# VHH binders against NH(3)-dependent NAD(+) synthetase (nadE), part 8

Target 1, 296 residues: NH(3)-dependent NAD(+) synthetase (nadE), of Coprothermobacter proteolyticus (b5y8q4)
Amino acid sequence: MNTAMEETQRIEQFLRKALVSERKHGYLIGVSGGLDSAVVLKLLVQAVGKENVLGLILPDRDTEKKSTTLARSLLEQEKVPYKVISMTPLLRHLGVYKDMPLFLLPTRGLKESIVRRFYNDYTKKLNKPVFFAQWEEPPTQLPYFYEGIAYYRIKHRVRMATLYYYAEKNDYLLVGCTNLSERLIGFYVKYGDDVCDVAPIAHLYKTEVRQLSEYLSVPEDIRNRPPSPDLIPGITDEYSLGINYETLDQILAGLEEGKTAEDLKQLFPADIVELVINQVKFTQKLEGKPYMLKRA
Below, E stands for the ipSAE of ESMFold2; O stands for the ipSAE of OpenDDE; V2 stands for 0.75 times the mean of E and O plus 0.25 times the DockQ between their complexes.

## First folded at step 1 (VHH)

Design s04 (framework vhh_sonelokimab_d1; at its last look DockQ between E and O 0.85; V2 from the best seeds 0.00; counts 0 for: pae E 4.9 > 2)
Fold by ESMFold2-Fast, scan of step 1:
Structure s04 (fold): chain B 296 residues (1-296), chain A 124 residues (1-124)
Amino acid sequence: as target 1 above (296 residues)
Amino acid sequence: DVQLVESGGGLVQPGGSLRLSCAASGRTFSEYAVGWFRQAPGKEREFIGAISYSGDSTYYAVSEKGRFTISRDNSKNTLYLQMNSLRPEDTAVYYCAAEPGWYSLEDSSQYDYWGQGTLVTVSS
């Protein structure tokens, strides 16, 4: 990556050019209280001005209260107009909370404990972190496996639909907050949080986004927070992946530089290197479009 | 999960002043932006102004700027509307309302919680 200053200037020019090219009046952003959306919000304000940015905070029943508090505080500090829309009524109406009885428990602490117990059991039975096994046929004794996958994926898709409604209502572009680390290993929900008009940090590793966050003076409460999609109680990115971003990004950057699997296995555990390489290969083969018949 | 109760309305002569209070109950009042609206007989509900959850930002309808001031005390769960230089056309039922965001503040449909209103009559 360029210096934080140079990269910030490149991204701001990119954001301004996209707005002019598409003949749109501003940007719509979903703000989660996490690092990526905080960095993108700062970049948008610097690029196009606070009056041309609209923020949405889209919590549901399982969202940490701290996430909403941090998102609201950041939007207030930046003086960006924003709306908070609970996703809970829509998700409840769709039957999402009914189909996952574990999440009907009365306390967040109890939900997190039980969810983590199930994840630990799944990791043991799958012999790999749950994220890497979600596209494989699970053993018969994994209860709630498919219900769990459906449960978290619907949340990002409902949020995507809500974001586009407000983007189109205001004649704004929808900006995405997905980073390169997530993109390369497929750590996103297809037709959910990967869907946007402009992706200003999709070329940056998570560790590089963290560097930009320091330069942009993102509050420490957000910068120091463990990355989490905040979809399932107690499940952070690193807990789901079984790998921290510093290690993941070093492996991904090594592959970008042309290092072999054998080179990387001298620096990192062989099983982790193989998981990452196999996941990158799998993700690269995903077209992102439905299977379609060609004309006869 | 916020309940709002207005007080301080009454009869005032033209040129007079009134301070309305809005008392909130509920655990999350300090997380909400709050605003004042009024409705005169036979007219639609009109936005007066709003104050952010922190109290650091205020937004006023252009027609009322300079005469009306909104403030809040989160430690007392109370919102205030100071009204100065009152005119007969200010006669209305005044409502306080709360919303969790800071968006389309003049749109009454954006507000989740509403008080019952307090009548302000400015005598001729």
Scores: ipSAE 0.266, ipTM 0.691, lowest interface PAE 3.8, mean pLDDT 85
Fold by ESMFold2, look of step 2:
Order: C-alpha cells, then sequence, then structure tokens
Structure s04 (fold): chain B 296 residues (1-296), chain A 124 residues (1-124)
C-alpha cells in the first residue's frame, strides 16, 4: 500500500471519477458502526462532499444497539444525511426468526452464549472453524447448521436489496465496503455484501484499512471494535474464521509476494497455512455467475 | 414504540408568543429526530422545522420568516417550539413527529410517530 495520504488521494480520485463516468449524483453507503464502512464513509465525504452522500443504517432484531449508536453518531459527526430502516419486519415476514428461536432467550448475553456453544460444537465436529466448514457436508447431523447458514446469509441479501432500492431512488451509486482480505478468502455472501457499483477498498487488506482508519481519524470506539457483520449474536469475523486478521493478512501478503506454502509454514502454523491456501484456491475457482451452456 | 404529546397551545393575541412542548414516552426519544408540522382548517399539513436526534442540527422551512425556534432537552425527553410575533394565519393544530434518521425532513411520510396535536388560535 502507498502511504495513507497517497492512498487516500488515490481512492478519492477513483470515487470522483466513478461518479462522473456513471453520470450519478452521489453515493449510497450502508453504515454498520464497524471499521470498514466508517473508513469508506470518511473517504466519500472527503471525495464528493457530505451533501452527495446518503447513509443507511439497517438494523434488525439481532443487531447490537452499540452498532446502531456508533453508526448514527458517525453520520451526525460527518453531517451526512441518513435513514434508519429496520429489516426486522421483512425478516419476520419471511419466517427467518422462527428458524433460530432466539426470541425465547431474555437477554443478549444469553443469546450470545448459546450461539457460541453451537459454533464451538460445529468447530469441534467439523474439525475446522465454521467459516471454512460451511462449504462441506457435515459428517454427522448438526442442529441448526443449515438453518444458521440461511439465517446469516439472508440478512446480507435483504440488506443488499434495500441498499440498491434507495440508491436507485436517489440516482446514486452503491458503494461497497468489502476489503481484499475478505475478497481473497470469500468472506462475503454471494449476492449480498459482495454486490455494489463501486468498491473503493477492495484492493486493501483489512490491516491496511485499519491503517487508513487512523489517518482518517475514525473515532477510537469504532477502531477498537472487533470486526463483525453483527448479524448473529456473539459472532465476530475472527470468531468465525478462527484466525486474526494480522495473521491472515500476513499469509495473504506472502502469497501475493510469491511465497510458497513451505515458506509460509516456517512463519505460521502449518494447519493454518493450509487452511488459508486451500480457501484462496477454492475462492479463485468460483465463477460468480450461474452455470450456463455455451452457445454452440 | 414512541408516543408523543404536544402541549402549550391556546388562544393568543396577534403579536404574542407561545412555547409549545412535545413530550415523549416509551423508548428514549433521544434516538429520534423530531419535526414540527401544523395544519390549518381546510389546508394541507405544513412543515415548520426539524431538529436532529442530538440537537446539533436544525432545519426550517423556507417559508418561515425566522419567527420560530426549535430546541430539545434530551434529559427531559422534551422538545420545544418557540413561536413569536404570532399572526392570525398561524392559527392551526400543531404536531410533533419523530423519525430515526435525518432525511427528506419536509416529507411527512418520513415520520413514523405523531402526536395528537395542540390547537393554537391567534385572534383578538
Amino acid sequence: as target 1 above (296 residues)
Amino acid sequence: DVQLVESGGGLVQPGGSLRLSCAASGRTFSEYAVGWFRQAPGKEREFIGAISYSGDSTYYAVSEKGRFTISRDNSKNTLYLQMNSLRPEDTAVYYCAAEPGWYSLEDSSQYDYWGQGTLVTVSS
């Protein structure tokens, strides 16, 4: 990555150029109260001005109140207009909340505890962290396994649909907040948070996004939060991955530099290196489009 | 859910002043922006102004001539509309309304919760 200043300027120029090229009036951004969207929001305001940005906060029943509070505070600090739209009625109507009856538990702490118990059991029985295991058929029946996958992924898709609706209503481009670390290992939901018109940090590792956040003066209470999509109580990025971003990004950067698996195993545990390398290869094989016959 | 109750309306002579209050109950109204609207008999509901959830931003209708001021006291879950130099044309039912964002403030459809209104009559 360039210096933070040079990289910021490069991204800002990219954002301005995309707006002109697409003949749009501004950017729509989902603001989660997390690091990546905060960095992108700061970049947008500096690139195109606060009056040309619209923020959406899209909580549901399971969203931590702190996430919404931080998102609202940041948008007010940046003087960006914003809407808060609960996804809960849509998700309830679809029956999503019946698949995982968390509503029976009286506190968020209890919800988090039982969810983590299920995730720990999945990790043990699948012999790898849940994120990496989700693509495999379980060797034994796991309670709520497929329901949990659907529960997690539908929230991203409902969010995506809502974001595009408001982008279209305002003749705005939808900006995405996915970073390079997520892109390389497939840490996104197909037709969910991977879909946008402009992706200004897609070339940056998570740890590089953190470096930008310091330069951009993102509030400390956002910068110090564990990364999380905040869709299932108790589940953060690193909990789901079973590896922290510093280690992940060092492995990914090593691969970009041309290091072999053997080179990386001298620096990191062999099982972690294999897990990451295999996931990167798996993600590279994904077409990202439907299976189709070739025209004869 | 949020419930809003306006108060402070009544009969006032032209040139007088009134201070309307909007009291909130239920979940904290400190998470909501609040707008003031009015509706005279036989007319459409008219936007007066709005104040952000923190109180840091205010926005007033362009038709206002600077006679009205919106403020809030989040410690008391109350908003205020100070109206000065009142005229007979200000006679209307005054409403407060709440929304969780800060967007398209003049559009009454953006507001999720409404008070029942308080009548202000400006006449000698």
Scores: ipSAE 0.264, ipTM 0.706, lowest interface PAE 4.9, mean pLDDT 88
Fold by OpenDDE, look of step 2:
Structure s04 (fold): chain B 296 residues (1-296), chain A 124 residues (1-124)
Amino acid sequence: as target 1 above (296 residues)
Amino acid sequence: DVQLVESGGGLVQPGGSLRLSCAASGRTFSEYAVGWFRQAPGKEREFIGAISYSGDSTYYAVSEKGRFTISRDNSKNTLYLQMNSLRPEDTAVYYCAAEPGWYSLEDSSQYDYWGQGTLVTVSS
């Protein structure tokens, strides 16, 4: 990676160029209170000015209040105009909350505990983290398994739709906050948070994004939070993956450098290396969708 | 839901001062930007100013800068409007409003909650 300064400049130029090329006047960004969106917001403001950026906070019933607070604080600090739009009514109308009746639990702590219990049970039964088993048929019927998948995917997709609505309404480009680590292993929702016009940090590993966040003076309370999609209570990124981003990025970088599985297994647990490699392969297939015929 | 109730309106002489209050109900007041509008008889509702959820940022209509000051106390769930050097043309019903974000603050349609208003009459 370039120095943080050089990379920042590169990204800013990229953002400005894209805006000119598309003849748009600004950027719309979903701000979650997480590190990635914070970094992207900082980059946008530096690149095109705060007056040409619109932020959206799109919480739902399961969103941690702290996330919304951090998002709001960041947007205010940057003096970026923003809207807060709850996704709960729409998701409720679709019956999403009925399929996973977490609402029956009185406290967030209890929700988190129950979700983790289910997740751990799934992990045991699958003999791997649930994320890495997503393309496999479970050996046994797992309660709420498909409902859970549908549950978090729909949230990203509804958010995506909402983001584009406001982007189009303002004649703005939609910026995405997906990083390279997430892209390579498919840790995103297809037709959800991957959908955007411009992806300014899609080429950077999560660990590189962290470096940029420090350089860009992202607030510490954001930087120190465990990465989380904040879609289901109790599930962080690293919890889902079963490994931290430092390890993941090292493996991914190794693969990019041409290291073999055997090479990597000398440095990292063999089972993890295999999981990551298989997941990368799976993700490559996923990116090939939709399946289409060629013209005869 | 947030309920807003304005108070402090009344009769004041030209050049006088008045402080309006807006009391909010519920536990979510601190999550909203809040602002003041006014509507004179036969005129459209006009934006006065707004204050961010934290109180760290304020925005005023150009016409009102200097005479009016907006503040809030989240511990009391209260919004304030300090009006100085009042003029007869300031006569209106004053409304407080709450917005979940910080966007197009002059646009009344962006505000989700409104008070009933308090009448301010500036007359000799």
Scores: ipSAE 0.680, ipTM 0.860, lowest interface PAE 0.7, mean pLDDT 93
ESMFold2 (binder alone), look of step 2: mean pLDDT 79; pTM 0.806
ESMFold2-Fast, scan of step 5: ipSAE 0.126; ipTM 0.605

Design s05 (framework vhh_sonelokimab_d1)
Fold by ESMFold2-Fast, scan of step 1:
Structure s05 (fold): chain B 296 residues (1-296), chain A 124 residues (1-124)
Amino acid sequence: as target 1 above (296 residues)
Amino acid sequence: DVQLVESGGGLVQPGGSLRLSCAASGFTLDYYAVGWFRQAPGKEREFIGAISSSGGSTYYAVSEKGRFTISRDNSKNTLYLQMNSLRPEDTAVYYCATDWGELYSLSPEAYDYWGQGTLVTVSS
């Protein structure tokens, strides 16, 4: 990446050009209280002005209260108009909460504890982090495996639909907050949080987004928070992946530079290098969906 | 270059104290629970204590509880074992080992990566 200043200017110009090209009046953004959406919000305000940005905060039952508080605080600090729309009634109506035992636990602390115990058990039975196994047929006797996958994926798809409803209602473009690290390993929900009109940080690794967050003066409470999709209580990005972003991004950048698996295995655990390489290859296949018949 | 390296072992008098360190190199400890094990001369390896990946939970074997304290500093990629009121029966090679995930296991076979060990001798 360029210097933080140069990259910021480049992204701001990109955001202004997209708005003009599409002949739209502003941007709609989902603000999660996490790093990526905070950086994108700052870039939008700098590029097109606060009056041409609308924020949505879309919490559900499992969202940390701190996520909503930080998202709200940032939007108020930036003076960006926003709405808070709970996803809980819609998800409950769809039966999402009924199919998972988490509704039986009386406190968030208990939910997080139990979820992490299940995650650890699954990881041991799969002999790899759960994220990397979701596209494989599970071993016999993994209870709630498919219910768990459906549980987290529907949350991003419902949020995507809600974001587009408000974007189109206001004649705004929907901006996405997915970064390059997530894109390369498929750490997103296909047709959910990967769906947008404009993706201003999709070319930057997570570690590069963190550098921009410092330059843009994103509040420390957001910058120092562990990244989390906030879909399942207690499960952060790095817990789900079994690897931190510093290490992941070094492997991904090494691959981009032409380093071999053998080169990377001298620097990082061989099993992790293989998981990342295999995941990058698998993710490239996912981008070919939907499968379509060619005309005869 | 992926390894766990124990340090801080040595000769100490009965009643003395030692702090052992376990440093991860070439990978991060952030998402691993970490355990301490020891193997006394002529005996099998035994579990002595563990700490969860977040540091929010610790476990100590009964004979070490109250004398030993496990801590971690993820920013330094290092685990520590503070040993107080040492006894001759604490003489052993001490090993650190990692178990992926938040919670620790009590069995050596559950641990993924092991250090080379550091010798602690408690003798007059």
Scores: ipSAE 0.000, ipTM 0.090, lowest interface PAE 23.8, mean pLDDT 82

Design s06 (framework vhh_sonelokimab_d1)
Fold by ESMFold2-Fast, scan of step 1:
Structure s06 (fold): chain B 296 residues (1-296), chain A 124 residues (1-124)
Amino acid sequence: as target 1 above (296 residues)
Amino acid sequence: DVQLVESGGGLVQPGGSLRLSCAASGFTFSSYAVGWFRQAPGKEREFIGAISGSGDYTYYAVSEKGRFTISRDNSKNTLYLQMNSLRPEDTAVYYCAARDSYFWSTEPSDYGYWGQGTLVTVSS
């Protein structure tokens, strides 16, 4: 990537041009308290001004309290108008929490421990991290496997619907916070957090977003926080993927540079190289939805 | 040149605690699964626990689960083993090992790189 200064200026111009092209005057953003949305928020403020940005914080029962606190603190520091809208009542009404009842567990630490035990058991039975197995037929029946998938996916889709409601109500563009690492391996919810009008960091790897965050002076408590979709207690990005972003991004960048599988296996363990390459190929299937019949 | 160096071994009384460290160099530490093994006098090398490259996935031998905790600090290229409620039967040379894989294994033969070992003696 370009220097952090050059890349920042390029993204800012891109964001301003999108407003002109779409005849809009502002952006709506979901702020999670994580790195990606923090970087995008700072880019928006610098590109179009704080008065032309609206933030939404959309927590639910399982959202870490620190996520909401950090999102709030950042929006207040940037002086961006925002709303906090709990997703819990809607998810509860849909019956989502009945299928994954964690309410009787007295502490968050205990909830996280139990969730991680299920993930570890699934990883052993699937012989790969659960994320990579969700598009494959399970070898045996796994308790709560499909309920678990539905549980986390509905959260992003409900947030997407809420974000678009407020974007359209204000006649603003919805900005997305998905990065290139997530896009290439399909680490997003289709028709959920991948849905936006403008995606200013979708061309940057996670490790490049970290570099921008330092240049943009994102607070250290956000920068040093483990990335998490914050959908299920205890499940971070790296826990879901079984891969750290440093390793993932180096393999992905190598593929972009034209390195072969054999080249990459000289640099990284063969099993992780194969896992990533296969996942990149499988992610292409997500681009084929919805299936549509051609006119006769 | 791949190198693993264990430290933190020593004499400890029954019921005591000890933390072992393993300093790694010469490879991309965060990309490799690493584990702890021990060998008591006159016994074969046995698995204690392993941790994935990310540090998020751990696996323990049943006999050690609950007393021992494995962790890693990829920024310092260091692997740790926290041992609690130590017993005389825990007396052994403790080895750290790395395999040419991102994912753990319980088999010593799956690990290509080994440290020299650090002695832990549990005695009154």
Scores: ipSAE 0.014, ipTM 0.542, lowest interface PAE 6.6, mean pLDDT 85

Design s07 (framework vhh_sonelokimab_d1; at its last look DockQ between E and O 0.25; V2 from the best seeds 0.00; counts 0 for: pae O 11.2 > 2)
Fold by OpenDDE, look of step 2:
Structure s07 (fold): chain B 296 residues (1-296), chain A 124 residues (1-124)
Amino acid sequence: as target 1 above (296 residues)
Amino acid sequence: DVQLVESGGGLVQPGGSLRLSCAASGRTFSDYAVGWFRQAPGKEREFIGAISGSGGSTYYAVSEKGRFTISRDNSKNTLYLQMNSLRPEDTAVYYCAAVDYELGPWYESSYDYWGQGTLVTVSS
């Protein structure tokens, strides 16, 4: 990676050029209270000015209050106009919450505990982290397995739709906050948080984004939070992956450098290396969707 | 659509207090964040403060913090601005504004609905 300064300048120029090319006047960004969106927000403000950025906070009932608070605080600190729009009514209307009746649990702690219990059970039955098993058919029917998948995917997709609605209303480009680590292993929702006009950090590993966040003076309370999609209580990124981003990024970078699986297995647990490699392959297939015919 | 009507403006002496009201039309007042702006003669409209739909969150311009208080009564579809320790520089037309959902209050363009304004004159 370039120095943080150089990369910042590069990204800023990229962002400015995109606006000119598209003849748009600003950017719409979903701000989650997480690191990635914070970094992107900082970059946007520096690139095009706060007056040309609109932030949306899109919580639902499962969103941590702290996330919303951090998102709001960041936007206010940057003096970026923003709206907080709850996704709960729409998701409720779709019946999403009925499929996973977490609402029957009175506290977030209980919700988190139950979700983790199910997740751990799945992991045991699948003999791998659930995330890495998503391209495989479960050996047995797992309670709420498909419902759970649908549950968090719909949230990303509803968010995406909402983001574009507001982007279009303002004649703005939608910026995405997906990083390279997520992209390579498919740790995103297809037709959800991957959908955007401009992806300014899509080329940076999560660990690089962290470095950039320090340079950009992202608030520590954001930087120190465990990465989480914040769509299902109790599930963090690293919990889902079973490894931290440091390890993941090293493996991914190794692959990029042309290291073989055997090389990597000298440095990392063999099972993890295999999981990551297989997941990368799967993700490549995923990116090929939708399936379509060529012209005859 | 929401209609907003400001009231309570008038002449007040320096150091005095004034309470402005903004009456909103419609049955869904609580769904709107509402705020106050002011525009002095020859100056740009500036943000004073805002309050979330539920009233649980308030935002103020740094310059106005502590002197102005924003509140709302959703049962009456009314927004309030309590102004204390008024100064001649507070002379302006004061506007009520509303927007769907909760809002970062800083920008005029973020608000969808505006009142016609009420004049506040602070003079000896």
Scores: ipSAE 0.007, ipTM 0.279, lowest interface PAE 11.2, mean pLDDT 89
Fold by ESMFold2, look of step 2:
Structure s07 (fold): chain B 296 residues (1-296), chain A 124 residues (1-124)
Amino acid sequence: as target 1 above (296 residues)
Amino acid sequence: DVQLVESGGGLVQPGGSLRLSCAASGRTFSDYAVGWFRQAPGKEREFIGAISGSGGSTYYAVSEKGRFTISRDNSKNTLYLQMNSLRPEDTAVYYCAAVDYELGPWYESSYDYWGQGTLVTVSS
């Protein structure tokens, strides 16, 4: 990454040119109360002006109230027009909440505790963090395993559909907030949070996004939050990965620099290095096109 | 739904001030953000600024330069546009409009309810 100032200028120019080239009225952004969307929002405001940005906050029943509060506060501080749209009615109508009956638990603390117990049991039985195992058939039947996968993935897809509806309704480009770390290891939901018209931080590691957030004066209470999609109580990014972003990004950057697995194992635990390398290879093989016959 | 009626327009000398009012009728008026727009003769309608349903958040078009102030009194279902240091280029029909956003968007097409407008003429 260039200096924060130089990289900010590069991204701002990219955002301005895309808007002009597509002759759109502005950018539509989902604001989660997390770091990545906050950084992208700041970049959008600086690049094209607050009058050309529209924010959506898309909470559901399981969204922590603090996430919505932080998202509102940021949008109001930046004076960006925005709307709050609850996903709960649609998700309830689809039956999503019945598959994971967390509503029966009286407090969020209990919801988080139960979710983490299942997650820990899965990790023990799968011999790796659930994120890395989710694309594999488990060797034994795990209660709620596929329901849990469907539970969190559908939320991203409902949000994606809602974001595009409002983008098209306003003749706006949809901006995405996926970063390079997430992209390289597949830490996103296909046809969910990976879908956008413009992806201004897709070339930056999570730790680089964090550095940019300091330069852009993103509020400290957003910067200090553990990264989380905030879709399932108790599950942050690093809890799901079993690896902190500092370690993950150092391994990823080492691979970009041409370091070998053996080089990286001198610096990081061997099992973590292998897990990351294998995930990067797996993600590289994924290209999200439907299976199709070739024309005869 | 919400019905809006503007008032307070008229003829004013350059450098003068006017306060426009927008009387709102309907249920749950505080659920709507309100924007002020204007349309000069032969020009497209232009966004001036908006205020949240609660009245706690306001914002203005970049070009307004601090001369205009938007406020609301939800207990009276009334919105206000205070305009100071008026110039001939401020001559326009002024509209208030409502939308179900927390803070209103900048495009007129996003607003669902409109007043009939009130004419402001700043003499040359």
Scores: ipSAE 0.012, ipTM 0.480, lowest interface PAE 9.0, mean pLDDT 85
Fold by ESMFold2-Fast, scan of step 1:
Structure s07 (fold): chain B 296 residues (1-296), chain A 124 residues (1-124)
Amino acid sequence: as target 1 above (296 residues)
Amino acid sequence: DVQLVESGGGLVQPGGSLRLSCAASGRTFSDYAVGWFRQAPGKEREFIGAISGSGGSTYYAVSEKGRFTISRDNSKNTLYLQMNSLRPEDTAVYYCAAVDYELGPWYESSYDYWGQGTLVTVSS
């Protein structure tokens, strides 16, 4: 990455040019209370002004209360117009909360402990973190495996649909908050949070987004939070991946530089290197969907 | 859902002050962000400022910052605009508007409920 200052200027120019190119009035952003959306919000305000940005906070029953509080605080601090829309009625009507009986428990603490118990059991049976196994046929019976996948994926897809409704209603572009680390290993929901008109940080590793957050003076309460998709109680990014971003980003950057698996195994545990390389290869195939026939 | 009625407009000398009121009826007033807009003859409607449903957050168009203050009393379902150091250029019909947002957007097309306006004339 260039210096934080230089990279910020590049992104701001990019965001302004996209508005002109598309002949749109502003940007709509989903603000989660996490690092990535906070950085993107700051970049939008600096690039196009607060009057041309609209925020949505889209919590559901399982969203951590702190996430909504931090998102509200940031939007109000920046003086960016925003609306809070609960996803719970939509998800409940679709029957989503019935597919995972464990999520019917009344307390968040109980939900988190039970979810982590099942996650640990699945990790043991799959012999790898659950995230990396979700596209493979399980070697043994796992109760609620497919229900769990459907449960978390639908949340981002419903949010995507809501974001586009408000973007189009206001004649705004939808901005995405996915970073390069997530893109390369497929740590996103396809046709959910990966869907946007403009992706200003999709070229930056998570560790680089963190550097920008300091330069942009993102509040410490947000910068110091463990990254989480906030889709399933108790499951953070690093818990789901079984690897921290510092290590993940070094392996990904090494691959970008042309280092081989052999080179990387000199620096990091061999099993982790293989897991990441295999996931990068798989993700390249995932990006080719939908499958389409060539004309005869 | 909500009806809005502005009051307090009138003739004021340059340099004077005026307080406008906006009375809301219908659903719970605190559920809505509210804003003030104005429109001078032959000009487009312009944003003055907005206040969140709770009253905890306000923001103003840069040109009016320091001269105009927005406040609300949710117990009375009333929004206020305090205008100080009035200039002839402030002559306009002033509108209050409500939106089902926590903090309302800058442009008029996002607001769902509008009053009929109150005329403020600044002249000697």
Scores: ipSAE 0.385, ipTM 0.742, lowest interface PAE 3.1, mean pLDDT 85
ESMFold2 (binder alone), look of step 2: mean pLDDT 80; pTM 0.823

Design s08 (framework vhh_sonelokimab_d1)
Fold by ESMFold2-Fast, scan of step 1:
Structure s08 (fold): chain B 296 residues (1-296), chain A 122 residues (1-122)
Amino acid sequence: as target 1 above (296 residues)
Amino acid sequence: DVQLVESGGGLVQPGGSLRLSCAASGLTFSSYAVGWFRQAPGKEREFIGAISWSGDSTYYAVSEKGRFTISRDNSKNTLYLQMNSLRPEDTAVYYCAADTYGSFELTDYQYWGQGTLVTVSS
């Protein structure tokens, strides 16, 4: 018995127990064409059967065409019923696309180039990756900084609302696909993709999810794809974080094992170690929201 | 411009078989998930089954599994429903429908045929 096999069986038991405990008959899942939702889909099918799973693919104007194709292909392969619902009309009605008028650029490649140029400029001015600066007042006023934050956050919140509508309509539990790496550093949208009834991989680092994906025979096209929230053209997880998951997860696991900042600075650049440790501390405060007044 | 035309309906005796066809025009058929629905007099329209754009996946209503088989021929832009062991309660107008996103959707079909009547009676 190996770690991947043992962990897979433990998660399957957890998923079955949650279903029984909540007196529900199935799971609703958002499938993105990325690694995390692919692993969770495989776990759901193995745990409760394809007939008790419903998938939603929720693309918008900025979603990579390949993301939708891979999500659809995986759902077809697993024989899971699914719906494709474009988020574009709702986001357009809310005026979201007016905040970031990327529609004026004629090609996706040009949109990605311009977006990455702004992110590189922000990284230089902030002296840290953009992700880590979003909860701080920037030392220099940055054009489109807050518009960019609002632009990507609303997408996950609209998707969350859509997922819950279909989950409740079918009397299903909503499953989440957030992993431990994302959870510990707050790499998710609060009240968006962090919101779910059951989180079967929230205890696993991204690198551990990759190990499970191999064991579960997730297609290589999905396994080998760079992780991306696919919210803004050209912005992958590693681009946003300025750190790859291999390094991030080693630092996070080291902290879990009781290693000090000094121990980790012997293995990794000191600035990266400090950035991760400070973000973990900040994320603990973020988890305490909403702020509530204690009864007198 | 988009048109779905059902054919093959008619009178059949209980226990008999019938094959329905749905010919699609005005859309890229191979990009669409397609399904069959039926509506008996005085009842609501009900789902029978669907087939994905590629034909690799089929989904049936529980009550229809084993008696009805859905297939498609993308080279002919045609959807089929093979109906076996027909019962009087299968009497209904049968509708072909296509999903605008080409997904395996059960309830969000926007393109519909006009229907073909199947009567199961001695």
Scores: ipSAE 0.000, ipTM 0.273, lowest interface PAE 13.8, mean pLDDT 83

